# Designs tried in a protein design chat: miniprotein binders against a9bab2. Part 31

Target 1, 221 residues: a9bab2
Amino acid sequence: MRQRLTVSESKAIFHKEFPFVVPAVYRRLVDELIVELNLLKNQERFVADGVFAIGLTSIFLDFTKGYKPENQKGILLEAICKCTGFSASNLEQIALEAKKLANGLNTNEIKSLITDNNRDEKESTYKLINKNNHYSRIIAIGIYKLVDMQSNGFNKEEATENSYLDLVNNFGYTKERVEKDVNLYKSSLDKIEKALELIEMNIKDEKRRNKERVSRTKPGQ
Below, E stands for the ipSAE of ESMFold2; O stands for the ipSAE of OpenDDE; V2 stands for 0.75 times the mean of E and O plus 0.25 times the DockQ between their complexes.

## First folded at step 17 (miniprotein)

Design fb (at its last look DockQ between E and O 0.62; V2 from the best seeds 0.00; counts 0 for: pae E 3.6 > 1.5)
Fold by OpenDDE base, look of step 17:
Structure fb (fold): chain B 221 residues (1-221), chain A 120 residues (1-120)
Amino acid sequence: as target 1 above (221 residues)
Amino acid sequence: SDEELYQRAESLKESGQFDQARDIFSRVVQRYPDHAKAWRELGRTLQEMGDYQRAVDSFRQAISMNPEDVDAYKRMAESLRRMGQYWEAIEMYYRAYYINPDDEQIYRALEEAWRLYEEE
């Protein structure tokens, strides 16, 4: 049995796998993902399915908006996954497959895709959408994103902002819990966006000040 | 009886007589090392006394016997926080959260633990 990694061990491995400095604004994201992924990996009732993969990749994508240099984002996700015993490439593929499966389906059709993980059937049939998966914020966001991605393709009129809540009971969770985690996610994104805007403004101001300083130090002809 | 000793220790703890409660709970867990509840209550007593390291050790024993003991995880996390071990506290709060995600106190505790961790 592969020795269960502690959260501290995962963090130590992360620093080996990602030899770059994580900007301060993204440190919490990285740390949260390391903790959550480590803990989920060790849950008996957890399956890294399509909904999970959509959630994880969406969280990472949304919270790493503005991350520089851009070429480190892939390495960062890989390091987060590797240090917790996941494969970034596999999760991205599973997320894509789940998106394809749900593409063009209405909420009722998606409900039909939600199946119980028959633990008893040794059959390795990897199900992309599982009922009663170990709950996490990542799963909640996965459910939200799964429906949100669909609403952009179908008749805009019926997709209410809370359409994802209609699926929550089918997944085996409470609406209140999922809604709370999704709302926290949205609020956190807004905070990061505001922080990034402020950082960009400060950088522009510094550049302007430096240009003005350089222009003033030019000896008058 | 062992049950009487346990009840006595509980009563002492509730009355704020932590030293006496600790001593009795210690005897109970020595005699009955598989008594998960006694380990938890020993941990609580030690936590109230400010002996956070021993509290953590006691909660760890309780959790080993009952891995779904949300209260033990929360109290362990709080004890870790008190010792300045914020990263480990965060882990324990998340463990508690994944057992009982409807516990609103965990959200607040996590946010505070994250704040403290980020300030170091």
Scores: ipSAE 0.659, ipTM 0.850, lowest interface PAE 0.7, mean pLDDT 88
Fold by ESMFold2, look of step 17:
Structure fb (fold): chain B 221 residues (1-221), chain A 120 residues (1-120)
Amino acid sequence: as target 1 above (221 residues)
Amino acid sequence: SDEELYQRAESLKESGQFDQARDIFSRVVQRYPDHAKAWRELGRTLQEMGDYQRAVDSFRQAISMNPEDVDAYKRMAESLRRMGQYWEAIEMYYRAYYINPDDEQIYRALEEAWRLYEEE
């Protein structure tokens, strides 16, 4: 049975499950995921499917590129999921299986899978796509990533723009809504990548100035 | 009659007679606790009077009965923000955003709530 948690309760659980400092550059990502996952878990008919799992794990991986210490990265995802009633290991498994399935399919083949509810899914432990899920920005990114990973040809950007938008109506979402959220995702990712570059530059600059200061104050022997 | 009493309270609120509007809306929700519109208008009246905690409580009741009321989410978030409860305000703005994602005012309010939250 699902447990109804407030966002404040989820945040309290997160701090218990992740007893480490979250670097400032990642704090908004963590807090946004907590509120988004809390809202999804409390929705009446939400089912974590393959496209959701791809979306969540892709968002986390993309935004935590360069996270230090590296060995806390997995613990961070585990805490975010657990505090909102999800299992990180289960979702990572679902995402991996969904990516393997989609890697051999073009957009028309995926569209056929969504339309054909009688496809044999023997020994499947998940649904790739659940048409009954309410809209989520995480699912929107999952749709984008699922198709973007397939379109690895020389005209990749044109294919991803056309391909994922053509699939969106099969989820019951509007192209305008999904495109807006995908563009916000891309913009946010660019911002965090630039922020990480600035942080790295400041660290290097401080190390240079510290070497100069130590050299000036350290008498030769 | 219920509808006439509600309409009178709404007119009093619009004319700035908030204490009278509050008293009438309070009577309506006391007798008819499932009256979603009355809860929302009570919350708006309390918000104008600066009683943000009771405004939040009233909006929560309205939302529980009408979960598509974008105005109730937006105003609840504003009252939470005025009390410095930024984390809870962010949740309410996200709910409003998912109902009406094209509303630039909601997006601006959400980003302002994030800014205030991050300053603390």
Scores: ipSAE 0.288, ipTM 0.671, lowest interface PAE 3.6, mean pLDDT 81
ESMFold2 (binder alone), look of step 17: mean pLDDT 90; pTM 0.898

Design fc (at its last look DockQ between E and O 0.05; V2 from the best seeds 0.00; counts 0 for: pae E 10.7 > 1.5, placed apart)
Fold by ESMFold2, look of step 17:
Structure fc (fold): chain B 221 residues (1-221), chain A 120 residues (1-120)
Amino acid sequence: as target 1 above (221 residues)
Amino acid sequence: SDEELYQRAESLKESGQFDQARDIFSRVVQRYPDHAKAWRELGRTLQEMGDYQRAVDSFRQAISMNPEDVDAYKRMAESLRRMGQYWEAFEMYYEALYINPDDEQIYRALEEAWRLYEEE
């Protein structure tokens, strides 16, 4: 008999493991990660591979860049992972190893690694992808990030904004689905940055109005 | 004779006679409360009539007997969404996606329900 955590049970564990207030601007990120991780963990054939680990840690880092207080970010990631049956430290190590493996490789070399049928001798390489994983936005972002790290000063000629799509068929995904989810990811980053700017402007306006009210009540000298 | 009643209700539903189909499906589930298909078809009929609360109740009965009925989860979620119960709709789309994780339509419906929940 198989038992799985429901989303509600995962959220209950999350609140126990993270006993702080999550600012409103980050609540969508936290909820979406808990739901998607719960879904993946409960899949019969899911394996936490390198592209998944890169995707998860990259999503978290990108979306929490402005998170305050800074000292709670690690606790937040740990809680998200633990409440869904993952280990944050384990996933961070898998992501690190996968990035090391892909460092210095162009897209064609990465493609060759994931299609090579004689790879049993390099444990890190066989952890890069599990063909049996169902589609996930986290994995799609992992594919995107795997290629994007090449464009950061290592091989500019091989990297374009869409070069990650050349890998998609090797994962058994459609290019349209992956591209759409990567574009949504990018637009979501823009939205959270704009939301943070609006929150900061509203705080400044509220402080200005309170200062003016106090100054009018008590004559300024 | 339950098969006879069920087939008559199906024919009425296909012809757009939803009131009569509802009445017959209701009688089928009253006599045979473990008839999972009849509960699902009652829910579908009620949904077409705009009776979303009774549709949700009927789909819940169908799910209790067949927990892997993706269609029942999807239709329950749509009825909940139409009633403005966006988080509950999200949870039902999540259950549908858990059963059929590669279904892009379910994934997009889950996202839409979540977006509507955020606007509250």
Scores: ipSAE 0.000, ipTM 0.309, lowest interface PAE 10.7, mean pLDDT 79
Fold by OpenDDE base, look of step 17:
Order: structure tokens, then sequence, then C-alpha cells
Structure fc (fold): chain B 221 residues (1-221), chain A 120 residues (1-120)
């Protein structure tokens, strides 16, 4: 039995794998993901499937839009995954495969892809879209993103903001739970976006003030 | 003095006289609504009495005044768990862990709260 990593152990590994300073605005994201991934890793009914992978990668992408330098994002995701016993590269691949599988499908066709995870199948043969996976907000976001990605390709008219809810019961979850987590995700994303905008404005203002100060200190010829 | 009242309430709480302690802490927080410690101690007293809903309310006030009060989060989470509000308990343990990420007890409690939430 792989010895369960404590949060402290995971954080220690994270700092080893990510030898850069995480900006304050992103620390919460990192910490939350480390905690959640640790919890999930220890759940017997949890499978890191395509829906999960879509959720995780989407969360990471959405909340790191303003992260600088850009080249550290990959390392950051890798560090988060490694310190919790996941593989970022594997999850990215699985997410891509799941997206490809669902590409061009309507909601009813996606329902047909949702299958029960046979416990007897070797880890290497897990299905990309599993029913009754151990629930997490990451899964909820994965369901949301899976449908959202499809709606952008199909007729604009039928993609209601809540189309993802039609799949929730097929996954074995309650609409209320998934909707709550998705709404929290959206609200959190909005808050971070606003915070980033404020930070950018402050930086611009500081730069302007510095330029003005430098211009004033130029001795008048 | 207000300090004497607070100390008396603490003494009463420690001696297991929770009703009297509650009454005094209630007076203190009414008079001094910004007294974060008094709100926390009121919460603790109420928790010991099994009045978990009022305990949660008191801890919420304490947290509003001190957002880094790990103890208040933990106790609030415990009270929520006792009421069967496992998701909310999870959230409070999560906040506590965010403040103090090295606390293994919080992590274990977080896991338990999650387990209980999933079993519902």
Amino acid sequence: as target 1 above (221 residues)
Amino acid sequence: SDEELYQRAESLKESGQFDQARDIFSRVVQRYPDHAKAWRELGRTLQEMGDYQRAVDSFRQAISMNPEDVDAYKRMAESLRRMGQYWEAFEMYYEALYINPDDEQIYRALEEAWRLYEEE
C-alpha cells in the first residue's frame, strides 16, 4: 500500500519540484489542489479518468491565466501532480483523449459514453468516462467543461448555461451538488480575474509614477 | 471590570458551569461586539453545552474579526459535523488547513468530514 502522503510531505515535495516563488494570488490555488489531490489519491473508488483530467487541467488553466512567467506554468502543474502522486503528463494526455472522444457529440451521445468502472479492470484499462467515480468538485468541473467545450461547436441555440446538468444523473451524482460546485468555481474565477485586473492596474500606475519621477529629476537644461 | 467578568466566565467554563459562563460571555459580546476572544469562548461554551448551531454562529463572529483564527475554524467545523452538516464542516477544516497546512489533525478531520459527506 503506497504510504499516504501528508499535506506537509506533499508541500515539501512541491517546494523541491517547484523551486520558484508562487505569487500570492496563486498560492490558494496551489494549496487547494494539493489538499484535494491528496484526499482523492487515498480514495478507493477514485479513478483519475478523462472527466477528472479535464476538470483538473481546466481549473489549472483558468486560474493561472495571469501567471508570469508563462514558462513556469508547466513546471507548476507537474510539481502539484508529483507531490500528490499524480502525473501531469498522463493527466493531460487522458484529458485530450476524453476531449477527442466527446468531440462533436451531443449530450445524448455523451451519455452513451458514461460507463460503470469495472473494479476488476487493471488500472491501465480504465475508461475515460466513468460513472460513480468518487465525487469531487474537480469531477463536477470536468463534467461542466466537457459539455461547455461541445456547446461551442454545435448550434449556439440549444446550449443552455445548464446543459451539463442533464448529464449529472448519468454520472451518478445529484444536480444540486454539481451545480453548487460549478457555481462556486465560476464565482471564484471571477474573483481572481478581478484581483488580477487590480494588480495590473496597480503595476501600471506604479510604472507611470516612476516615469514621472524620473522625468522630474532630469535637470532642466 | 469587563476583564473581571471575562475571567469569571472563563473560570465558570473551566469548572463546568457552562450555563453561567454562557450568560456572562453573552453579556460581554453584547457590550463589546468586536471582542473576538469573547465570541470564540462563547462558541466553545455553547459547543460544550451541545448547542452547536449557536456555537457555529459565535465562531462565525470570531472568524469575521480574526480571519486567521484556526481554532475557531476547527471548532466551527466540529460543531457542524455534530449537526450532520458534513460539507460545511469540510469547508471549515479546509480553511483551517489553509492557514495551518502542517496540522495533521486538521487534515485527518478534513478527510473524515469528506468521508461522512460522501456517505450521505
Scores: ipSAE 0.023, ipTM 0.364, lowest interface PAE 4.5, mean pLDDT 83
ESMFold2 (binder alone), look of step 17: mean pLDDT 91; pTM 0.907

## First folded at step 18 (miniprotein)

Design ex1 (at its last look DockQ between E and O 0.86; V2 from the best seeds 0.00; counts 0 for: pae E 2.3 > 1.5, pTM E .741 < .8)
Fold by ESMFold2, look of step 18:
Structure ex1 (fold): chain B 221 residues (1-221), chain A 111 residues (1-111)
Amino acid sequence: as target 1 above (221 residues)
Amino acid sequence: SPEEKIRELEEAVQRYPDHAKAWRELGRTLQEMGDYQRAVDSFRQAISMNPEDVDAYKRMAESLRRLLEKGDPLEEYWEAIEMYWRALEINPDDEQIYRALEEAYRLYYEE
């Protein structure tokens, strides 16, 4: 019998699968992904395809660049996926396959890869790049990142903002919504980068003050 | 009686503009009357004076959501979502807030 997890139940699973402290600067990222993945898991039109997988893995990697200790990042993504009913290893594989398929293709060739979200269990598995998937900002970032995979010979000055937007209608979404979500993503990434810089500055200042204090304090005080 | 209560609370915040509880009570009463725009403004004042008032964040987000049902600017969806996240920074395991967030994301993502 199928059971839909609440966010609270997913967070309980997350804490069992990730029994470490999540630094404060990353807590909102983790909680937002859990909420959004729980929602998407249960949407009838949703398919965890290659564009979604590219979006999710890109968001995670971009927002966790400074994550310490480094050896916990893979465990973190695995816990986020597992607690919401996804497999991190499967999503990473699907993202890799979609990246390989789109690598070296121009925008028109990518448009030809976008197929209907129809599955024939007799002849095929889930398609990598689907149109009319349930919209999410994760998919918006996936579409945005598809243009980045054309970087071989691509002229960024002439086409950067319009290039990924040219794909949006082929996916069945509006340019205005996708552009808004991409811009919010960029703004959120800038905010976390600045927060990380402030954290590092405060740590260095505390160590400098402690060094100055020890230099003035006699041993045994 | 609700109109009288609003007038009394408006006089109270005019007399004591730094009284966070009075602003929250004004916002709550306006929200119950369906005046979501003035409710949002009142809750914003309460939050500025007591940034740990979970109830004010939750009610502001609800009022913003009700305004969105009357109009459709995309920025207002994200303001409501932000207020729910601010409430969760205070009460991290509040199941009602997570249910409200899930509904807000659903509304935003479904056309």
Scores: ipSAE 0.450, ipTM 0.720, lowest interface PAE 2.3, mean pLDDT 81
Fold by OpenDDE base, look of step 18:
Structure ex1 (fold): chain B 221 residues (1-221), chain A 111 residues (1-111)
Amino acid sequence: as target 1 above (221 residues)
Amino acid sequence: SPEEKIRELEEAVQRYPDHAKAWRELGRTLQEMGDYQRAVDSFRQAISMNPEDVDAYKRMAESLRRLLEKGDPLEEYWEAIEMYWRALEINPDDEQIYRALEEAYRLYYEE
């Protein structure tokens, strides 16, 4: 039985796998993902399925908007996954497969894809969309993003902002819980965007002040 | 007695409402007595005066987790989680807070 990694042990591995400085604004994201992924890895009823993979990759992408340098994002996700016993490449592939499976489907058609993880030993068929998976905010966000991605397709007309809630019961969760976690996600995203804007403004102001100082120190011809 | 200490601390915070240490000590004493709601209020005051008070955040989170029988468990767990994260922003290597945070997430996801 692989000994459960502590958060400290996972963080130590992370720093080995990501030999770069994480900007302060992204540290919470990294730490949150390490904590949650470490927790989930040790849950018996947890399956890293397509919905989970969509949720995780979406969270990472949404919260790393503005991360510089851009080429470190892939390494960052890999380090987060590796330090918690996941494979970033595998999760990205699973997410893509789940997106393809749901592509062009309406909410009712997506309901038909939700299958009970009947632990019947025999069918090794990796189910991309599982009912009654161990709940996490990552799953909630995965459900939200799964539906949101469909609304951007051809049948735009019927998808309301809360259409994802129609699937929640089919996944085995309560609408109230999923909605709460999705709203918290949106709120958190708004906060980080505002923080990034403030940082950019401060950088611009500092650059301006520095230019002004340099211009004043030029000896008057 | 704890009751006498609370009375003294209440008088102290009335006389010196900006004394962060007094609020923290009041909160701690209230927490030890099991008056978690009043403890939360006291810690909130302490934090307002000193936003870098790791102990106040931690104790507030612990107190919130103890209020589960009286309030909305999901809301209280989430507020506790947020307090642990704020504590970790100040002290990023506190393993005890991480353990408490993991437990809070576990409980939050089971409700």
Scores: ipSAE 0.672, ipTM 0.840, lowest interface PAE 0.8, mean pLDDT 87
ESMFold2 (binder alone), look of step 18: mean pLDDT 79; pTM 0.750

Design ex2 (at its last look DockQ between E and O 0.84; V2 from the best seeds 0.00; counts 0 for: pae E 2.6 > 1.5, pTM E .720 < .8)
Fold by OpenDDE base, look of step 18:
Structure ex2 (fold): chain B 221 residues (1-221), chain A 113 residues (1-113)
Amino acid sequence: as target 1 above (221 residues)
Amino acid sequence: SPEEKIRELEEAVQRYPDHAKAWRELGRTLQEMGDYQRAVDSFRQAISMNPEDVDAYKRMAESLRRLLEKGDPLEEYWEAIEMYWRALEINPDDEQIYRALEEAYRLYYEAES
């Protein structure tokens, strides 16, 4: 039995796999993902399926939009996954497959894709969309993003902002819980966006002040 | 007695409402007595006066987790999780807080079942 990694052990591996400084604004994201992924890896009823993969990759992408340098984002996700016993490349592939499977489907058609993980069937057909998976905020966000991505497709049936809630019971979760976690995600995203805007403003102001100082120190014509 | 100490601390915080240490000590005493709601309130005051008080965040989170039997478990667990994260922002290498976070997340996810 692979010994359960502690958060400290995972963080130590992370620092080996990501030899760069994580900007302060992204440290919480990294730490949260390490904690949650470590927890999930040790849950017997957890399957890293397509919904989970969509959730994880979407969270990472949404919260790292302002990350510089951009070429480190891939390495960062890989380090987060590796230090918690996941494969970033595999999760990205699974997410893509799940997105393709759900592409162009309405909410009712997506319901038909939600299948019980019958443990007894030997045929390891990796089910991309599982019912009664171990719940996490990542899965909640995965459900939300799965539906949100479809609304941008051709069949503009007015996916109402809450259309994802119609699937929640089919996944085996409560609407209240999923909605709460999705709302927390949205709120957190808004906070980071505001923080990034403030950082950018401060950088611009500092650059302006520096230019003004340099201009004043030039001997007067 | 703990009750006498609480009375003394209550008088102290009334006289000196900006005394962060008094609020923390009041919160600790209340927590030890099992008055978790009043402990949370006291720690909240301590944090408002000293936003870098790691111990107050941790103790507040612990007290919130103990209130789960009386309130909305989901809100209380989430607030506890947030307090642990705030504590880690101040002290990123606190392994005890990470252990508490893992447990808090576990309980938070199990509360739906």
Scores: ipSAE 0.630, ipTM 0.816, lowest interface PAE 0.8, mean pLDDT 86
Fold by ESMFold2, look of step 18:
Structure ex2 (fold): chain B 221 residues (1-221), chain A 113 residues (1-113)
Amino acid sequence: as target 1 above (221 residues)
Amino acid sequence: SPEEKIRELEEAVQRYPDHAKAWRELGRTLQEMGDYQRAVDSFRQAISMNPEDVDAYKRMAESLRRLLEKGDPLEEYWEAIEMYWRALEINPDDEQIYRALEEAYRLYYEAES
């Protein structure tokens, strides 16, 4: 299928679906997601599977945790997905169901789930892994987050920071590629958190200056 | 002629290492000659002197992209993509840069397959 949208066409749809101002600190996140989702949608064999859905929703939530107003976050995700030919509600449902399947599993149990899913794909309303998908950084984050959920479950002691690498070959990717992309993700997340701290510091400085201005004009009022 | 221009520009940047335009012109001349690695090095210097030089970011990204088509390391893939994003931070509606980004991401991901 050649339902190809250019990034420019997707951005035009985005502005129609999200008629609000995106704060500067989040603009690159939005634009980068549009570019990557547009690229994935143009792949004829791409199917939104569980690891992709976990990756996308996790990236969005991690990078928008400071987003104001809070009620626009859902609209923002909906617009990003819609302008690139995806359904946010469908992806959130797939991510939730994939998280339920992986909850409380150790690495070996996840490997078994991946193997079974690939052999019995016709019996599932979604796929945890789609071997025909091209690699993307969104999928790399999905793999990372899938194992990170072990640390929150019953098998916490078997999860380590790099345990997700043990699964990479089961997805058909190289450990080097996935590890690089996960490390870039962590670095990018740290950078946006620091940027948000600077924004909050500037707001605090403006409040201090405003209080000093008011106190100088009416200190006893 | 390009060879003479390169020698003159190399002498200029050695004498005046803070001369951003000289580094940029050196990078452009090297890029035109297909010496992409030295072009990248020159553009990196130009950017360090003038971090608002959109053309230097675009040209550095193009030179990195040409190196990537020859099988360079994953870090250089990411550098090319980052340079395009830095250009977009200055000129956010540049459709040509978005098309270049799409191509760079495609090459990055297809190198795995």
Scores: ipSAE 0.404, ipTM 0.713, lowest interface PAE 2.6, mean pLDDT 80
ESMFold2 (binder alone), look of step 18: mean pLDDT 78; pTM 0.738

Design ex3 (at its last look DockQ between E and O 0.74; V2 from the best seeds 0.00; counts 0 for: pae E 2.2 > 1.5)
Fold by ESMFold2, look of step 18:
Structure ex3 (fold): chain B 221 residues (1-221), chain A 113 residues (1-113)
Amino acid sequence: as target 1 above (221 residues)
Amino acid sequence: SPEEKIRELEEAVQRYPDHAKAWRELGRTLQEMGDYQRAVDSFRQAISMNPEDVDAYKRMAESLRRLYEKGDPVEEYYEAIEMYWRALEINPDDEQIYRALEEAYRLYYEAES
């Protein structure tokens, strides 16, 4: 029996599992993942497979690379997963296994990893890279990351920024929808990077003004 | 009548185009009549003048979602999601918005699945 949690109930669990302050710049990331994971947990065709796991862990790492204190990142991901009924350690293991299968392969070779079998979704937990999983933008990012030049390719000429689109139909999705979701992801990364730069500039300015104020302040009585 | 109210509100926003509450009320009245496109346009004006108006963000997102459900371009879906998140920046624990987000994601993902 699967639990159907409201977002508020999941957030209550999240705060128990993550008893630290989440900086404002990361609150949308946390809340958005909770909403999407709650939705996906209850979908009949959903499988937490290798592509999904790559997508989720990649999104988390990309958006939290500036997170302070850095030693809380693992606890944060763990809390997000647990409050929605997932296991962060299991997903990280599945992501690593899927990356090992795809490591060093070009796009055409990756196509061979995608099963053409139409197995029952409930029984496909043994497969790392599945066709026709329940769509989500997390899956879209997983597909994009499979072709990322940093993890899957020795030949930069073969693995271009848009090469992932060649896989989309093999997964059972449309190129236009996946491309839009990937482009939104890239735009969101740009926004958070700019926000972090602005926050760092404001912290530097505040420290400068504070040092100037302290040096000018005379002791009272 | 709602038609008379719309005419009066349209005159008001033409005379006072920076009147955020008039734009919001125009958008609300258009939304109640099912004129979602003009409602979105009115709420966008209200938001540009009062960027902290949670109700305007929520109603704009609902109108955009209704346009997407009627088969309009998927761009309304993306904009609706963004409007819900802007409302959540102001009211972070609004369960109604989270339910609306979850349903919006479901609608979009089920169309592809």
Scores: ipSAE 0.510, ipTM 0.768, lowest interface PAE 2.2, mean pLDDT 82
Fold by OpenDDE base, look of step 18:
Structure ex3 (fold): chain B 221 residues (1-221), chain A 113 residues (1-113)
Amino acid sequence: as target 1 above (221 residues)
Amino acid sequence: SPEEKIRELEEAVQRYPDHAKAWRELGRTLQEMGDYQRAVDSFRQAISMNPEDVDAYKRMAESLRRLYEKGDPVEEYYEAIEMYWRALEINPDDEQIYRALEEAYRLYYEAES
């Protein structure tokens, strides 16, 4: 049995794998993911399936839109996954496969893809979409993103903002729980976007002040 | 008695509403008595006066978790988790808070299953 890593041990590995300074605005994201991934890795009923992978990669992508330098984002995700016993490349691949499987499907057709994790069936085929997976906010966001990505396609049928809720019961969860976690995700995303805007404004103001100071100190004009 | 201490502390915070230590002590006493709702309110006041009070965040989170364990709404778990994160923003290397936070997440994910 691989010895369960503590959060402190995972963070120590993270710092080895990511030898860069994480900007303050992204530290909470990193820490939250480390805590949750470390917790999930130790849950017996947890499967890192396509829905989970979509959720994780989407969370990371959405919350790191303003991350600079851009070339560190891949390394950051790899470090977060590695320090918690996951593979970023594997999760990205699984997410892509799940997206392809659901591509162009309506919510009713997606229901047919949700399969029971019958442990007894030796079917070697990695199930991308599992029913009754150990619940997490990452899975909730995965369900939301799975449906949201389909609504932007050609068949603009009335994918209402809440169409993902129609799948929640088929996954084995309550609508209220999933909706709450999704709403909190959206709210958190809005907060970080506002914070980033403020940071950018402050940087611009500082640059302006510096230019003004330099212009005043030039003796000759 | 704890009840007498609560009365004294209540009078103290009424007279001196900006006394952060009195609010914290009131919260602690209420928590020890199992009055978690009033404890939460007291810790909230303490935090408003001292935003760097790690102990108040932790105790508030613990009290919120206890409210949920008694059948109060799921919102208390979210707030408890948030209080642990705020405590970690102040003390990012506090392993005890991380353990409590992991437990809070575990309980949150199990309670609605």
Scores: ipSAE 0.649, ipTM 0.830, lowest interface PAE 0.8, mean pLDDT 86
ESMFold2 (binder alone), look of step 18: mean pLDDT 80; pTM 0.774

